# VH-VL binders against Large ribosomal subunit protein uL10m (mRpL10), part 176

Target 1, 224 residues: Large ribosomal subunit protein uL10m (mRpL10), of Drosophila melanogaster (Fruit fly) (q9vpl3)
Amino acid sequence: RGKINIQRPKAPHYERARVVAVTQPKYPELPKAKSCFKTRAERTQQQQENPYNEIIAREVRNWLDHSRLVAFFHLSSITADDIFRVRVQLHKQNLHLKSYGSKIIEQAVKNTRYEAIVPLFHSNHCIVFSPDPEKTAALLRIVRRVPQMVLLGGIVEETMLSRNQLVAYAQMPGLHAVQAQLVQTLSQAPGHLIQQLQAHQNSFVQVLDVHAKNQMNEETPKST

## First folded at step 10 (VH-VL)

Design gc9 (from k9 with light chain G31N N33K; framework fv_anetumab)
Fold by ESMFold2-Fast, scan of step 10:
Structure gc9 (fold): chain C 224 residues (1-224), chain A 119 residues (1-119), chain B 111 residues (1-111)
Amino acid sequence: as target 1 above (224 residues)
Amino acid sequence: QVELVQSGAEVKKPGESLKISCKGSGYSFTEYWIGWVRQAPGKGLEWMGIIDPSDSYTRYSPSFQGQVTISADKSISTAYLQWSSLKASDTAMYYCARQWDYSFPLDYWGQGTLVTVSS
Amino acid sequence: DIALTQPASVSGSPGQSITISCTGTSSDVGNYKYVSWYQQHPGKAPKLMIYDVSKRPSGVSNRFSGSKSGNTASLTISGLQAEDEADYYCSSYDSSSTWVVFGGGTKLTVL
């Protein structure tokens, strides 16, 4: 995709209020002794029938459509104060940390090219969105100090990247230089002056190699 | 290309101080963290701790917290592991290795520094 | 501490295949696809052989492969060669401790 000319300065504010309203009932599960007589299946069915899930799924799709950087994290036990501090640090870099239920994520990405991300959300998780892919380095610098957040992978310019590929991307020169390196690498002309002057050229080659391998693995997704 | 070179073997007496080094080359030293791994004679690998050379942020395994100090000097691309007072039980091979963060593998290793503490 | 369980030794003959297991808990091997395997020859530093359960770094023979099922990861070496004789260590990120943990190591003997 080309440059994004759409601005949404107020949309995240209202979306946050709606997400909080939807997620309030999703506090940690009660211990067995305090659970009601409803079966797990009945509770799951009641949650599935929530009419706000469709609205929130559309908001997730809007975030995906308007973000050139999306990063996925596994989230271990972390205090509310600690995650709030991380969220504030990320917001200063135009990075928006969001949490959505796995069912909402599945509804948002079903029948899209991003459906492959659904398995990442079977345990505690969070997502960081940004319209600016050049913020990947800033994102990774911040989350490296949060051992409870484990990078799973991401989407950059609509391309799915493993965590190793995302780290390599963060080490690449800015957008126009990356495009120039891609052209030279694809032409099978290693040693071009521009490429030789780049400290991160090996990372770019590794990203392409890993992407090719991931594409082969994706064609046999459950073969293990 | 990527290389970590550690200081030479050391023989010390209990109570003495020691500082060993690990110099990185072939990559941007501040873009990766340096982990330290201990291997006692005839034993397995133990993760000791990690340092971010860009600002000297450190984190230690509980077994090594207060036992050693990890530091770095980014101007010379070197990380350090140091003891204020050595014990005989500190006798071990010490490795430094490059690690992007806590959840990433140790992808390039130094050759190791053998520390022998004997009376 | 040693958090992951490996057999102390394993043996095979040249040309055969061997498998080394690495068993952890739901917070480490069972939780993440981030199991790594290291090879250590006597008197040498460890070398990364496998990362992210099944991926090989550049320069590592395709005779080495990794897999995972539940809380157990496995390293398989096919077409066993004399140079494969070494100690092998598994490791994983542990969400409970929030750092990398190691297995006790397995000595591979090529008979």
Scores: ipSAE 0.627, ipTM 0.825, lowest interface PAE 1.6, mean pLDDT 78

Design gc90 (from gc3 with light chain S91Q S95H; framework fv_anetumab)
Fold by ESMFold2-Fast, scan of step 10:
Structure gc90 (fold): chain C 224 residues (1-224), chain A 119 residues (1-119), chain B 111 residues (1-111)
Amino acid sequence: as target 1 above (224 residues)
Amino acid sequence: QVELVQSGAEVKKPGESLKISCKGSGYSFTEYWIGWVRQAPGKGLEWMGIIDPSDSYTRYSPSFQGQVTISADKSISTAYLQWSSLKASDTAMYYCARQWDYSFPLDYWGQGTLVTVSS
Amino acid sequence: DIALTQPASVSGSPGQSITISCTGTSSDVGSFNYVSWYQQHPGKAPKLMIYDVSKRPSGVSNRFSGSKSGNTASLTISGLQAEDEADYYCQSYDHSSTWVVFGGGTKLTVL
């Protein structure tokens, strides 16, 4: 911190500075939130940035609290261009694809009714949020064509659904689907599903499937 | 009742073209995809590809890309598998099956179409 | 190509239980609870017996059950009957190759 150009080399002439600037490659930093992949190194870095983790965990809780549709996916290696096209298609339907590290998800859902989803995030993953449960059909239609995205399950109107139940929900007429979901919510004891999921954390998807089967057996709604 | 009905057995010579069919009934045909599975004589099952009948979106396994064409006509609830020029190595049983997408089970199967290619 | 490993044959007597294994990798069987089992009688199309590792479609006997540990899924048939004699195929999805993968098949003989 001394005076400019007294004890330090002077900056290059404007012409030379322009030549240097033109030849220097630009590497824009892309936000990690736009990627569904997390390397072990990236997970370790997120762990070391603990204050940032709490901020993002609050963002995840906010998305969960304000979304009536949440869908969980495994995400395999996919090009930036391909995932961008998927994000654009989803965004047009008010569907928001987000990627968060497993530790951030754990922090976000710890001591909440959603704690049981943690085992779904043992590998590469992403989540799609929407305030509109009627968009489930649009969501599934879009992600069907993305072989790198594998549907694991979801939450509709605060009810945990297996992938098979999400498909069934998407195939219902809008009015009927809303009514069926309301009936399911009213018929279930508060906390029963979450307690069952927590008891079988290592079989979370299988537990969702058991509840899906029970709901399907109890429900024989007409398709129209 | 969900049912897939395939066209009858075919006996062809190398170089001939062929188109076999798979007709769905008992469900909304455009709500599910149709996958094609090959079984060579005395061998196991090989997934060939899949079609969305609603807009004819197709995807093929790498082994069958460019070797066959999958198509569908949603107005008659029928999917097709076709070859422009058959080879002796195309001799196999061909199954169509209903599948929601790549990661879901093949839940209902056609009875199969035996294709024999010999000179 | 065949991606999942099954034993070529298994045998049992009526009333006994048998288990057929299906071994894949961390990118297919090890990644998801999305393993299906198909039964194929000679000259007939395959029939779905188990999906999502352990679930049965309607009309499938409760003698058929499925399980998974790590990269290996298993189909267990209890109370063996003569009509169980068939070829059995496992199937999963490989997220690395992004393709449906089948096992090589297992011939079950009921002696």
Scores: ipSAE 0.692, ipTM 0.855, lowest interface PAE 1.6, mean pLDDT 80

Design gc91 (from gc3 with light chain S97N V100Y; framework fv_anetumab)
Fold by ESMFold2-Fast, scan of step 10:
Structure gc91 (fold): chain C 224 residues (1-224), chain A 119 residues (1-119), chain B 111 residues (1-111)
Amino acid sequence: as target 1 above (224 residues)
Amino acid sequence: QVELVQSGAEVKKPGESLKISCKGSGYSFTEYWIGWVRQAPGKGLEWMGIIDPSDSYTRYSPSFQGQVTISADKSISTAYLQWSSLKASDTAMYYCARQWDYSFPLDYWGQGTLVTVSS
Amino acid sequence: DIALTQPASVSGSPGQSITISCTGTSSDVGSFNYVSWYQQHPGKAPKLMIYDVSKRPSGVSNRFSGSKSGNTASLTISGLQAEDEADYYCSSYDSSNTWYVFGGGTKLTVL
């Protein structure tokens, strides 16, 4: 068999493949993965039929769209009194601690740029939202004292950051202001160009994260 | 370059007090916390506790709460581990290491302070 | 037994590949992608070799790699060299007890 000539699978190709599949015994190469996918899709469909979940999912999307800082945390068992104290401290800094079910998060971010966050919510979780990315340092100072909250990562100015990148971002005075100015300068440009620059900015943040890690782990045992 | 330098080996008798030190350099000392790790002779690593040098906030593992005191002096970039009354079972190597918080790795380690309590 | 479970010893030959396992619970290794591995040579302080399951600090050989499946993390050392002979400790944050925890340690012997 030579190289297939179909660049995009279209109706003629799908019809042919379907006919072949019907006439052939089912090949077990990938059936388990497909079965798992079907089961999950059915659960997602059933969950989306709950009108309460769709209303809350829209609330979550609204928070994501209007927040320039979003931080994701695992939340271990914590008393109502303790979490209330954390909420109060965060609120003073315009940081809003919210908790949503994992299926609501899935529904909220499905088919959006944020879909990659879904695996973070397999267990108890909470999210902190803020319109002000300069509050990242204040956020981390507060949650460092809450051992039941474990930082998983975040989104700053539409850019997804690992926990290490978020920590580095908080420790670099003025870095976010520089990023904001660059984004504003490019807001008049085509979307793909903005995406490419943001990818370069993300690479820069990654380079800073690597540099910070290199400084943490580098030893130079030298005779002086 | 980040470096943690610990005080020298100590030989003590049961009932004596002791304070060992860990001096950080090559980074902003108050930006990171300092964790303490114990290693008894021929045994594995045990996390003892952690301190925020910026305000001396401490948190201990339950096994070491009340057994030792962790402190810090940010003006000289130094953290301390202290015993009011040593026991023979305190004989161990003690390491300090830089740790951002409870859930982060210990990324730079001191060389260790060997504490021997004999009787 | 709160410590993460590691084999007491592993051995390999120069140039071969070896793997060290680290098994915890759903509240530590299973909850997070934040497993670290430390190398300790006799009489020396531990050195961070792997963090966040699979990431290497600067200066750590790419012969060292990490992975995780469920409650078990693994450290793999490829192209084994004599200087790799050391004790290896895994670690994780324990969300149920809210403290940092180490594995029991594995002695690697290079024959």
Scores: ipSAE 0.680, ipTM 0.852, lowest interface PAE 1.6, mean pLDDT 79

Design gc92 (from gc35 with light chain N33K K55D; framework fv_anetumab)
Fold by ESMFold2-Fast, scan of step 10:
Parts: C-alpha cells; sequence; structure tokens
Structure gc92 (fold): chain C 224 residues (1-224), chain A 119 residues (1-119), chain B 111 residues (1-111)
C-alpha cells in the first residue's frame, strides 16, 4: 500500500521500484535485497539507539560459527543495481554477502579467536560467508570483476589467511602441505589441545604463505 | 619458471598502426591477468590497463581508454597492446606484467618493448 | 591517475640504512591499504620488492622491508650495497577511481 500511494516521488522511491522489478522467476532473492536494507537500518539504529547491537552481533557470531569460508572486503561506492547483481551471482554459489557496522563486528568478535579481524573494518567493508570452503575459487572469480571490492583476507577452516594465501588456497584447495601439517598435528601426544591447535593454525598459515610464494616464483598452481 | 617475453623494439611514423605482444610461459596463462605499464623517456611508471585472457575482459586507466586496445589469444598464451594511429607522444617503453587482478601487485614483468614514433 | 608522492632522490653510503616514503592524497586514503614497491635498474624492467605493505617475494633480500602508517608507506633498505642503486616506485590500487596508481619514483644513489 505504501509504495503506490507515495505522494511525492523521490530518488530513493525510484531506486526501490527499480530494485523490486529486478527479480528471478523462481527465487526473487528478496532475502538478499532485504539484507542490504537491514544493514542500512542497523547503521541508522547504531547512531540513535544501541540496544539492538547485541542482537545483530549474535547474528554475526552465528555466521562466523557456521561458515567454513569467510572473506573480508573493502567496499567502495557502488550502485544498488551493481551490488544486487553481485549478490545474485554469489547466492547461486551458496555465498552470502553481508554488511555490518564496525562497532557490531567488534562486539561480535570481542573475546573470540576472531578478534584479530577488527582492524580490517575501520574502512567501508563487506563480508562473504559460506558453509563450503570449496567455493573460494568461485568467490574470487566473481569478485575479480567488481573493481569496488578489494579482497583483504579471510578465514578458511578456522584458519586466518592473508589475501595472497586465500588466492593460493583457491588455486589449490587440496594443498597437500596443509593436509600434511594437519596429520602431523593429529599424531602428537594429547595435551593442552587448545594451545596446540592455536600453534598449528599459525603453522598452517606459514605453510600456505611459503607454498604460495614458491608457486608464484616457480610454477603455476592448478585451479580446481 | 614464470616468464613473460615481449616483442622487439619498434620504430614507426605518426599515423601508423602497431601491435606489440607479450607471451607468458611457466604458468597457466588464463589463471592470471596481464597488466600493461607505460614508461615515457625519463619519466615514471603509468598503469594502462589489464586483461583477463580467459574471456578477454578488459579494464583501462582513463588516460588510455580509447587510445589503445588490449587483447589476448589464450591459444598461444599471448597478450597484445595495439594502436590504430600512433602519435609522437606514444614514444615510450611498454611493459607487460602478470597481475592476479587490478588490486594485486604486478609480480612478474616482461623485459619491455621500446616504441619510438618519429617522422 | 592520482599519483602517490615520493621524494625525487635519496642517497646513502654502503652499509647505511635509508628509508623512502610514499604518501597518498587525502582523497585516496582508503585505497592506500596495500602498497607494493618496485626496483628498477637503468635499462631494465621493474622488479617487485615488497607487496601488501610489508611482504617480500621469494628471492628478495631481507635487507628490504616495508611498513605503512595511515596514508604513508615506507620502504627501508638496510646494509646498503652498490647494487641497490636504482629507481624505486611505490604503487597502490585506488578502489574509488578503480585503477592502479604509481608514485613518481625515487632515485637511490649509493655514494
Amino acid sequence: as target 1 above (224 residues)
Amino acid sequence: QVELVQSGAEVKKPGESLKISCKGSGYSFTEYWIGWVRQAPGKGLEWMGIIDPSDSYTRYSPSFQGQVTISADKSISTAYLQWSSLKASDTAMYYCARQWDYSFPLDYWGQGTLVTVSS
Amino acid sequence: DIALTQPASVSGSPGQSITISCTGTSSDVGSFKYVSWYQQHPGKAPKLMIYDNSDRPSGVSNRFSGSKSGNTASLTISGLQAEDEADYYCSSYDSSSTWVVFGGGTKLTVL
């Protein structure tokens, strides 16, 4: 009722009508479009009222906990139509683009193993989540064509990766060196497991960095 | 081992057309993009544009949009930089370099192609 | 292209350390997240020395290091050697203009 009965058409009204008209026959992706509007509303809410920050922070933690692939991007000014097209392409690959305020992200990751990501969000940003780490190659292929999005890094299988390490992972998602490090970790005597797992996560990052640099200098890794 | 080999030096007159090449080897040519960088005599580096050899997607710097054409032939692992009509101001060293996309570093460079345009 | 600001020249003696700065404009501060550094010897192609602000490619001496603070990146060369004499260029991707920018270059003279 509200849409047709708007007394004075404005640029936001025309833009919304255009966005609503852009749908797919089977699945119109309204939840993804709604996600964009929701993050805008969240930013507005942050400025006036903070009571809902913890609720949205819980949503972010749920995404982090249930995603085996998380990628972080800087996002420059982009049109609603262009970002909608990117969201549709990503959604087809089970990749979920979300935008959250930096305060909400800080609140979500405070006192967690993900706290190190906070500095990445000092500028305008967005995050892509997926339960499937095999989708890293598809993600990077799609985002390479979006000049307003710059890869900052990510988390794959609970391991923090630089942007170059994430590219290397995408080119060889079944890197035997990473698998060998996992086997080495699992063969060690049981002990203070949390500290051992943390130490080996750092080792995996180092292995990927060395492997990526070697591949760039000697050979081209096969993509899958 | 990764290598980019560029075509030899060119001496041309204003108004002539030219196409220079950059052949990649030692890696999967379609997995990386090729960027082009210009260096005028006694001046610094200028990024011209980039191509994805897998489908010939291109992106240009505004200074070079409409002035040059970047293309690629993936069957022979070669990228090209082309002028329809050369000007004296096109005199420069031209480099190709491997680049994951426009936001990543240029990691391996060709040896350069010197283009001299004079009457 | 919005050029990054570098000093035109810097000099040092063998064994000394020198630093080259690279400053973005206020309009491209956001795009100054990742800076690369290239070394170019006379008559040769540039070589990548530093990428992503502080990382070194395989085969680059650990005498070369990179850092970034705000909108200013720095390349530091320790234990200067005669072969370090070259032109050095910084580079960044400007995500607002959506193209690669280079600094004006710095000539390093090893005296």
Scores: ipSAE 0.725, ipTM 0.867, lowest interface PAE 1.3, mean pLDDT 78

Design gc93 (from gc35 with light chain N33E V100F; framework fv_anetumab)
Fold by ESMFold2-Fast, scan of step 10:
Structure gc93 (fold): chain C 224 residues (1-224), chain A 119 residues (1-119), chain B 111 residues (1-111)
Amino acid sequence: as target 1 above (224 residues)
Amino acid sequence: QVELVQSGAEVKKPGESLKISCKGSGYSFTEYWIGWVRQAPGKGLEWMGIIDPSDSYTRYSPSFQGQVTISADKSISTAYLQWSSLKASDTAMYYCARQWDYSFPLDYWGQGTLVTVSS
Amino acid sequence: DIALTQPASVSGSPGQSITISCTGTSSDVGSFEYVSWYQQHPGKAPKLMIYDNSKRPSGVSNRFSGSKSGNTASLTISGLQAEDEADYYCSSYDSSSTWFVFGGGTKLTVL
């Protein structure tokens, strides 16, 4: 709901665990070489293998819960110097570029509304967080110039959007259309807020889908 | 409706310069990039490069880096493809097409400009 | 210089279904859910038929469908019609080279 204020644990062990978690699986062990299938006991042991992963997973959940804009990118090989320049440009717009291991992301989003994003993180990836959804246009303008970062999709106001829907959202002049639609929906059935919010999200996605489809449809006039 | 209109066919001699155009209409020209695609006679499509008309940022395929120049004039919603010195091997159909960025599909295409270079 | 691999030609009869393959690498077709397909009739500009592996622009017949498995994308045309006779090209972004690539193209003949 509010601005993200994630406090870093001050323990030295946390810093080491954080580095290890971020760099996993840089040198992955080959489970198949051991021919070990995950028994219940082994799965439980592996789930508890690194308790610091859960600390980082909570950090990710806090970012997700407190950001009104979350964008997901595939990240190709990029120099430390180049990614640093991107981070600086993004930070000036209150956009926060983060990278987490796929296992940590999976732990963070399991049994949550965000679970659908897990398939996006099987390869190299990064995430941009912001409390301000109006920054979507600024985000896309910056990342467009970084060929190593490919937009996969995002979450805006707790609604999952494809890359085409996120582009369509960035092209809107602001939240006025979404706000007007929400007000209209609430005026028609004020006693059913949860259903109205879900209908609003569905209508918003439908508007973005129509806009994206119209952008790609050469044979259909714009004002159909 | 989105339209891309290209300049007419050109017949040139080797060593001559050429600049062909692609004019966009029906959308905000600076919100989308323009990609250029080459098709040699009887051959397939080759992506040449792309331009952001808002500030003329360009990116080229290695096969075309140094062979052509892509430019744009956002005040007249027009992108350009130009050669300083044409070769017979430049004979091809050239298409412009709208593309959000380098990773997005080419969604609206110009009709094509046939360039013939012969002695 | 790295192009996606398509068969040079494919043929079918009216009413049949045909499939055109597009094979790349882990850095292009294998990396993203963003394969596009284009239809080109002789003497005409290409037309976008499929984007993001399986999505159709409005106005494209539902006889055209796309799928992807690993490093291979496929375009399937059901209920073949004479008007489907054209060249078909696949495309993808290549994360290794960081530019857009096309397949070699497939000539569809409706016999």
Scores: ipSAE 0.714, ipTM 0.864, lowest interface PAE 1.3, mean pLDDT 80

Design gc95 (from gc37 with light chain N33K; framework fv_anetumab)
Fold by ESMFold2-Fast, scan of step 10:
Structure gc95 (fold): chain C 224 residues (1-224), chain A 119 residues (1-119), chain B 111 residues (1-111)
Amino acid sequence: as target 1 above (224 residues)
Amino acid sequence: QVELVQSGAEVKKPGESLKISCKGSGYSFTEYWIGWVRQAPGKGLEWMGIIDPSDSYTRYSPSFQGQVTISADKSISTAYLQWSSLKASDTAMYYCARQWDYSFPLDYWGQGTLVTVSS
Amino acid sequence: DIALTQPASVSGSPGQSITISCTGTSSDVGSFKYVSWYQQHPGKAPKLMIYDESKRPSGVSNRFSGSKSGNTASLTISGLQAEDEADYYCSSYDSSSTWVVFGGGTKLTVL
């Protein structure tokens, strides 16, 4: 029973709906009654409209929309026992470690402000969600000791942050005015998120780091 | 303002013990980790290992596991590298450097400690 | 023991541009945008010149730039100056071994 155990913040109904949908093989009626011929392309489109994938994609979108802290990690080979211990440590801090297939993540974030994260998931990955952005320091303290998990970046208060910016955020507890200025600066430059989708990710990350360093002027960032 | 100051050069005989130091200043010492890098005469850089001064958590490269011990005293902002029994092959320049963790760059370096082991 | 592959030496003339390569595997250079480059003058400690593939620390000349393609990272020095003559080392985290690896180093000669 998940009373105070591992739970999805503000998304528990999706888990039950997902289990019910998976265990009941009867499909909802499709309102597309005019299909007369089933070509290879039409069959491929039917496979792409898998109801299971859409349920999981909605679950991911719900996690993103209701989590004020999201952190992305590369995940190297790790035993089930070791990752379970990490999950337990994270759960005690209201941090929820999840893993989703790259195609499901792409489907979930398509046509949203989060579409820029898709390139991060071309290799083995995992995501940590929390409704509490003040848990960033606790998160980094825990995962710092897990060499199989490498921080790639995150989202704090709906603002995309590089790994260096996320570390800076964790190192500056109580400097909310500086954090607010960083959020405002990134929010007033939405073209930088679009640019990441069009250009190379390293170029965009460099721009974000320069902005973070200019706004926060901290020792963690090494550029001017 | 960030500075790492290492102890002075050492000349030792095989079998002797040695402990060299690296003192950090100009930043919160427990917020960053300290990595150790070895450079044999005329050779390249070799990463030895790293320590979290906040709780003395350590990780070593396999080449140096069991060969050296890394430790730290956070009360005096100092990290240490020590040998119980030196070998001639330990002759090298030893650098300490600041890292946020193992995946981050070594951003500030100490001046180095030359260790010479000969008979 | 484990090292990234760099050319032993590279040479250039003042005002020219040179590039130093650093080749690893999919588990180190290929996996992350976290390649670092260090400059070492004779008898001195290394200095961080580039981190996270292409970023410069405060005080490092914009003549230094970094890039990566697949498993090969590159350090490019434009407007080459006499003071650039030094040894250059690349470094990356290796996700397979879970420790830091260095390249063998490249001696840059200016003249």
Scores: ipSAE 0.691, ipTM 0.858, lowest interface PAE 1.4, mean pLDDT 79

Design gc96 (from gc38 with light chain N33D; framework fv_anetumab)
Fold by ESMFold2-Fast, scan of step 10:
Structure gc96 (fold): chain C 224 residues (1-224), chain A 119 residues (1-119), chain B 111 residues (1-111)
Amino acid sequence: as target 1 above (224 residues)
Amino acid sequence: QVELVQSGAEVKKPGESLKISCKGSGYSFTEYWIGWVRQAPGKGLEWMGIIDPSDSYTRYSPSFQGQVTISADKSISTAYLQWSSLKASDTAMYYCARQWDYSFPLDYWGQGTLVTVSS
Amino acid sequence: DIALTQPASVSGSPGQSITISCTGTSSDVGSFDYVSWYQQHPGKAPKLMIYDKSKRPSGVSNRFSGSKSGNTASLTISGLQAEDEADYYCSSYDSSSTWVVFGGGTKLTVL
């Protein structure tokens, strides 16, 4: 920033670095026993012992349990005003943007089917929750205009989806086909309902994978 | 079949205006954005900017902000790249490509439009 | 500007395997599993070969594979064929600029 306006002849970086390295005095290392400062590991341990993390983790689990749509985003540097405007637009669609620390999310999803999402939160992130999976298309339309938010994936009807599968889901006509399949399953023997729901989740993911791949591939001429 | 078809090669003089086109077919044109990529002779690829054809929302890389204008006409499924005053340094191959948003790959590419600017 | 570092050239013989590297920073390749690879034959438009680090569009040979470790992504081409001779470009979303950036390109020669 600003240094672009001034061009100075560049001396080789290595020459300058070598002179500084050779002539710079080194401070003696103090024994760790005399240090009053905590290491990063010790700070991490103290954060894990924070009782407020348990309360917030329970809040996150509650949001996961009561939301039929959950979307995960990487969040780059963004102003408070800009993220507030995004939050307001999302709220009008019954979409709730929340930010939580990685440790809190790990505690919330540990020993649940959603534990696999933990690696997605290795850096700055945010989550959008909604009780209404039909709002996926509205969510993605809003977030597309926020360059600082990068879709990582999500959960729809308790099924984990990649970002491409979420885009494919948003492009499908309303939930009629999925709802019809669920209704048809309910007409089967009740004793096998759980296994049939698992089969529907796998079929749903397969349909979304095919749709997503078709969007990335040249299609045969459409017969409409 | 998803296809992007660009306008033909152009030979212009410095100071002249130019508008090149990119027509999409085989998909819902307003559902995807169109990115523009420049390739100078013998050089690599440079991302210029992107447009949402549904409402003509645009965003440019700093290197091309103010140098070019990206526009679209959704009624004919066509995106445009325009210069008000060409420079010799604008000589390059220009590609349009389909992109869902800023973070997604450019999945289908036009064949390219060669723009030559010389006196 | 070229944001991602690739070797200028790489070569191999038919049937051999080669790997092309793409090195970025923590704001692009290091932060996201969203690296793409494009193949460009002389005089033609680029074609998407790999997206999201390791995924292939349908119609792209399984001889092409992608991987990533830290700030470096790699494209591996196994069973080299004459038709693989082309320029290859990597690309990644960059959280600093908030859009996609490209590597300088690698010329693959099949001898």
Scores: ipSAE 0.733, ipTM 0.881, lowest interface PAE 1.2, mean pLDDT 81

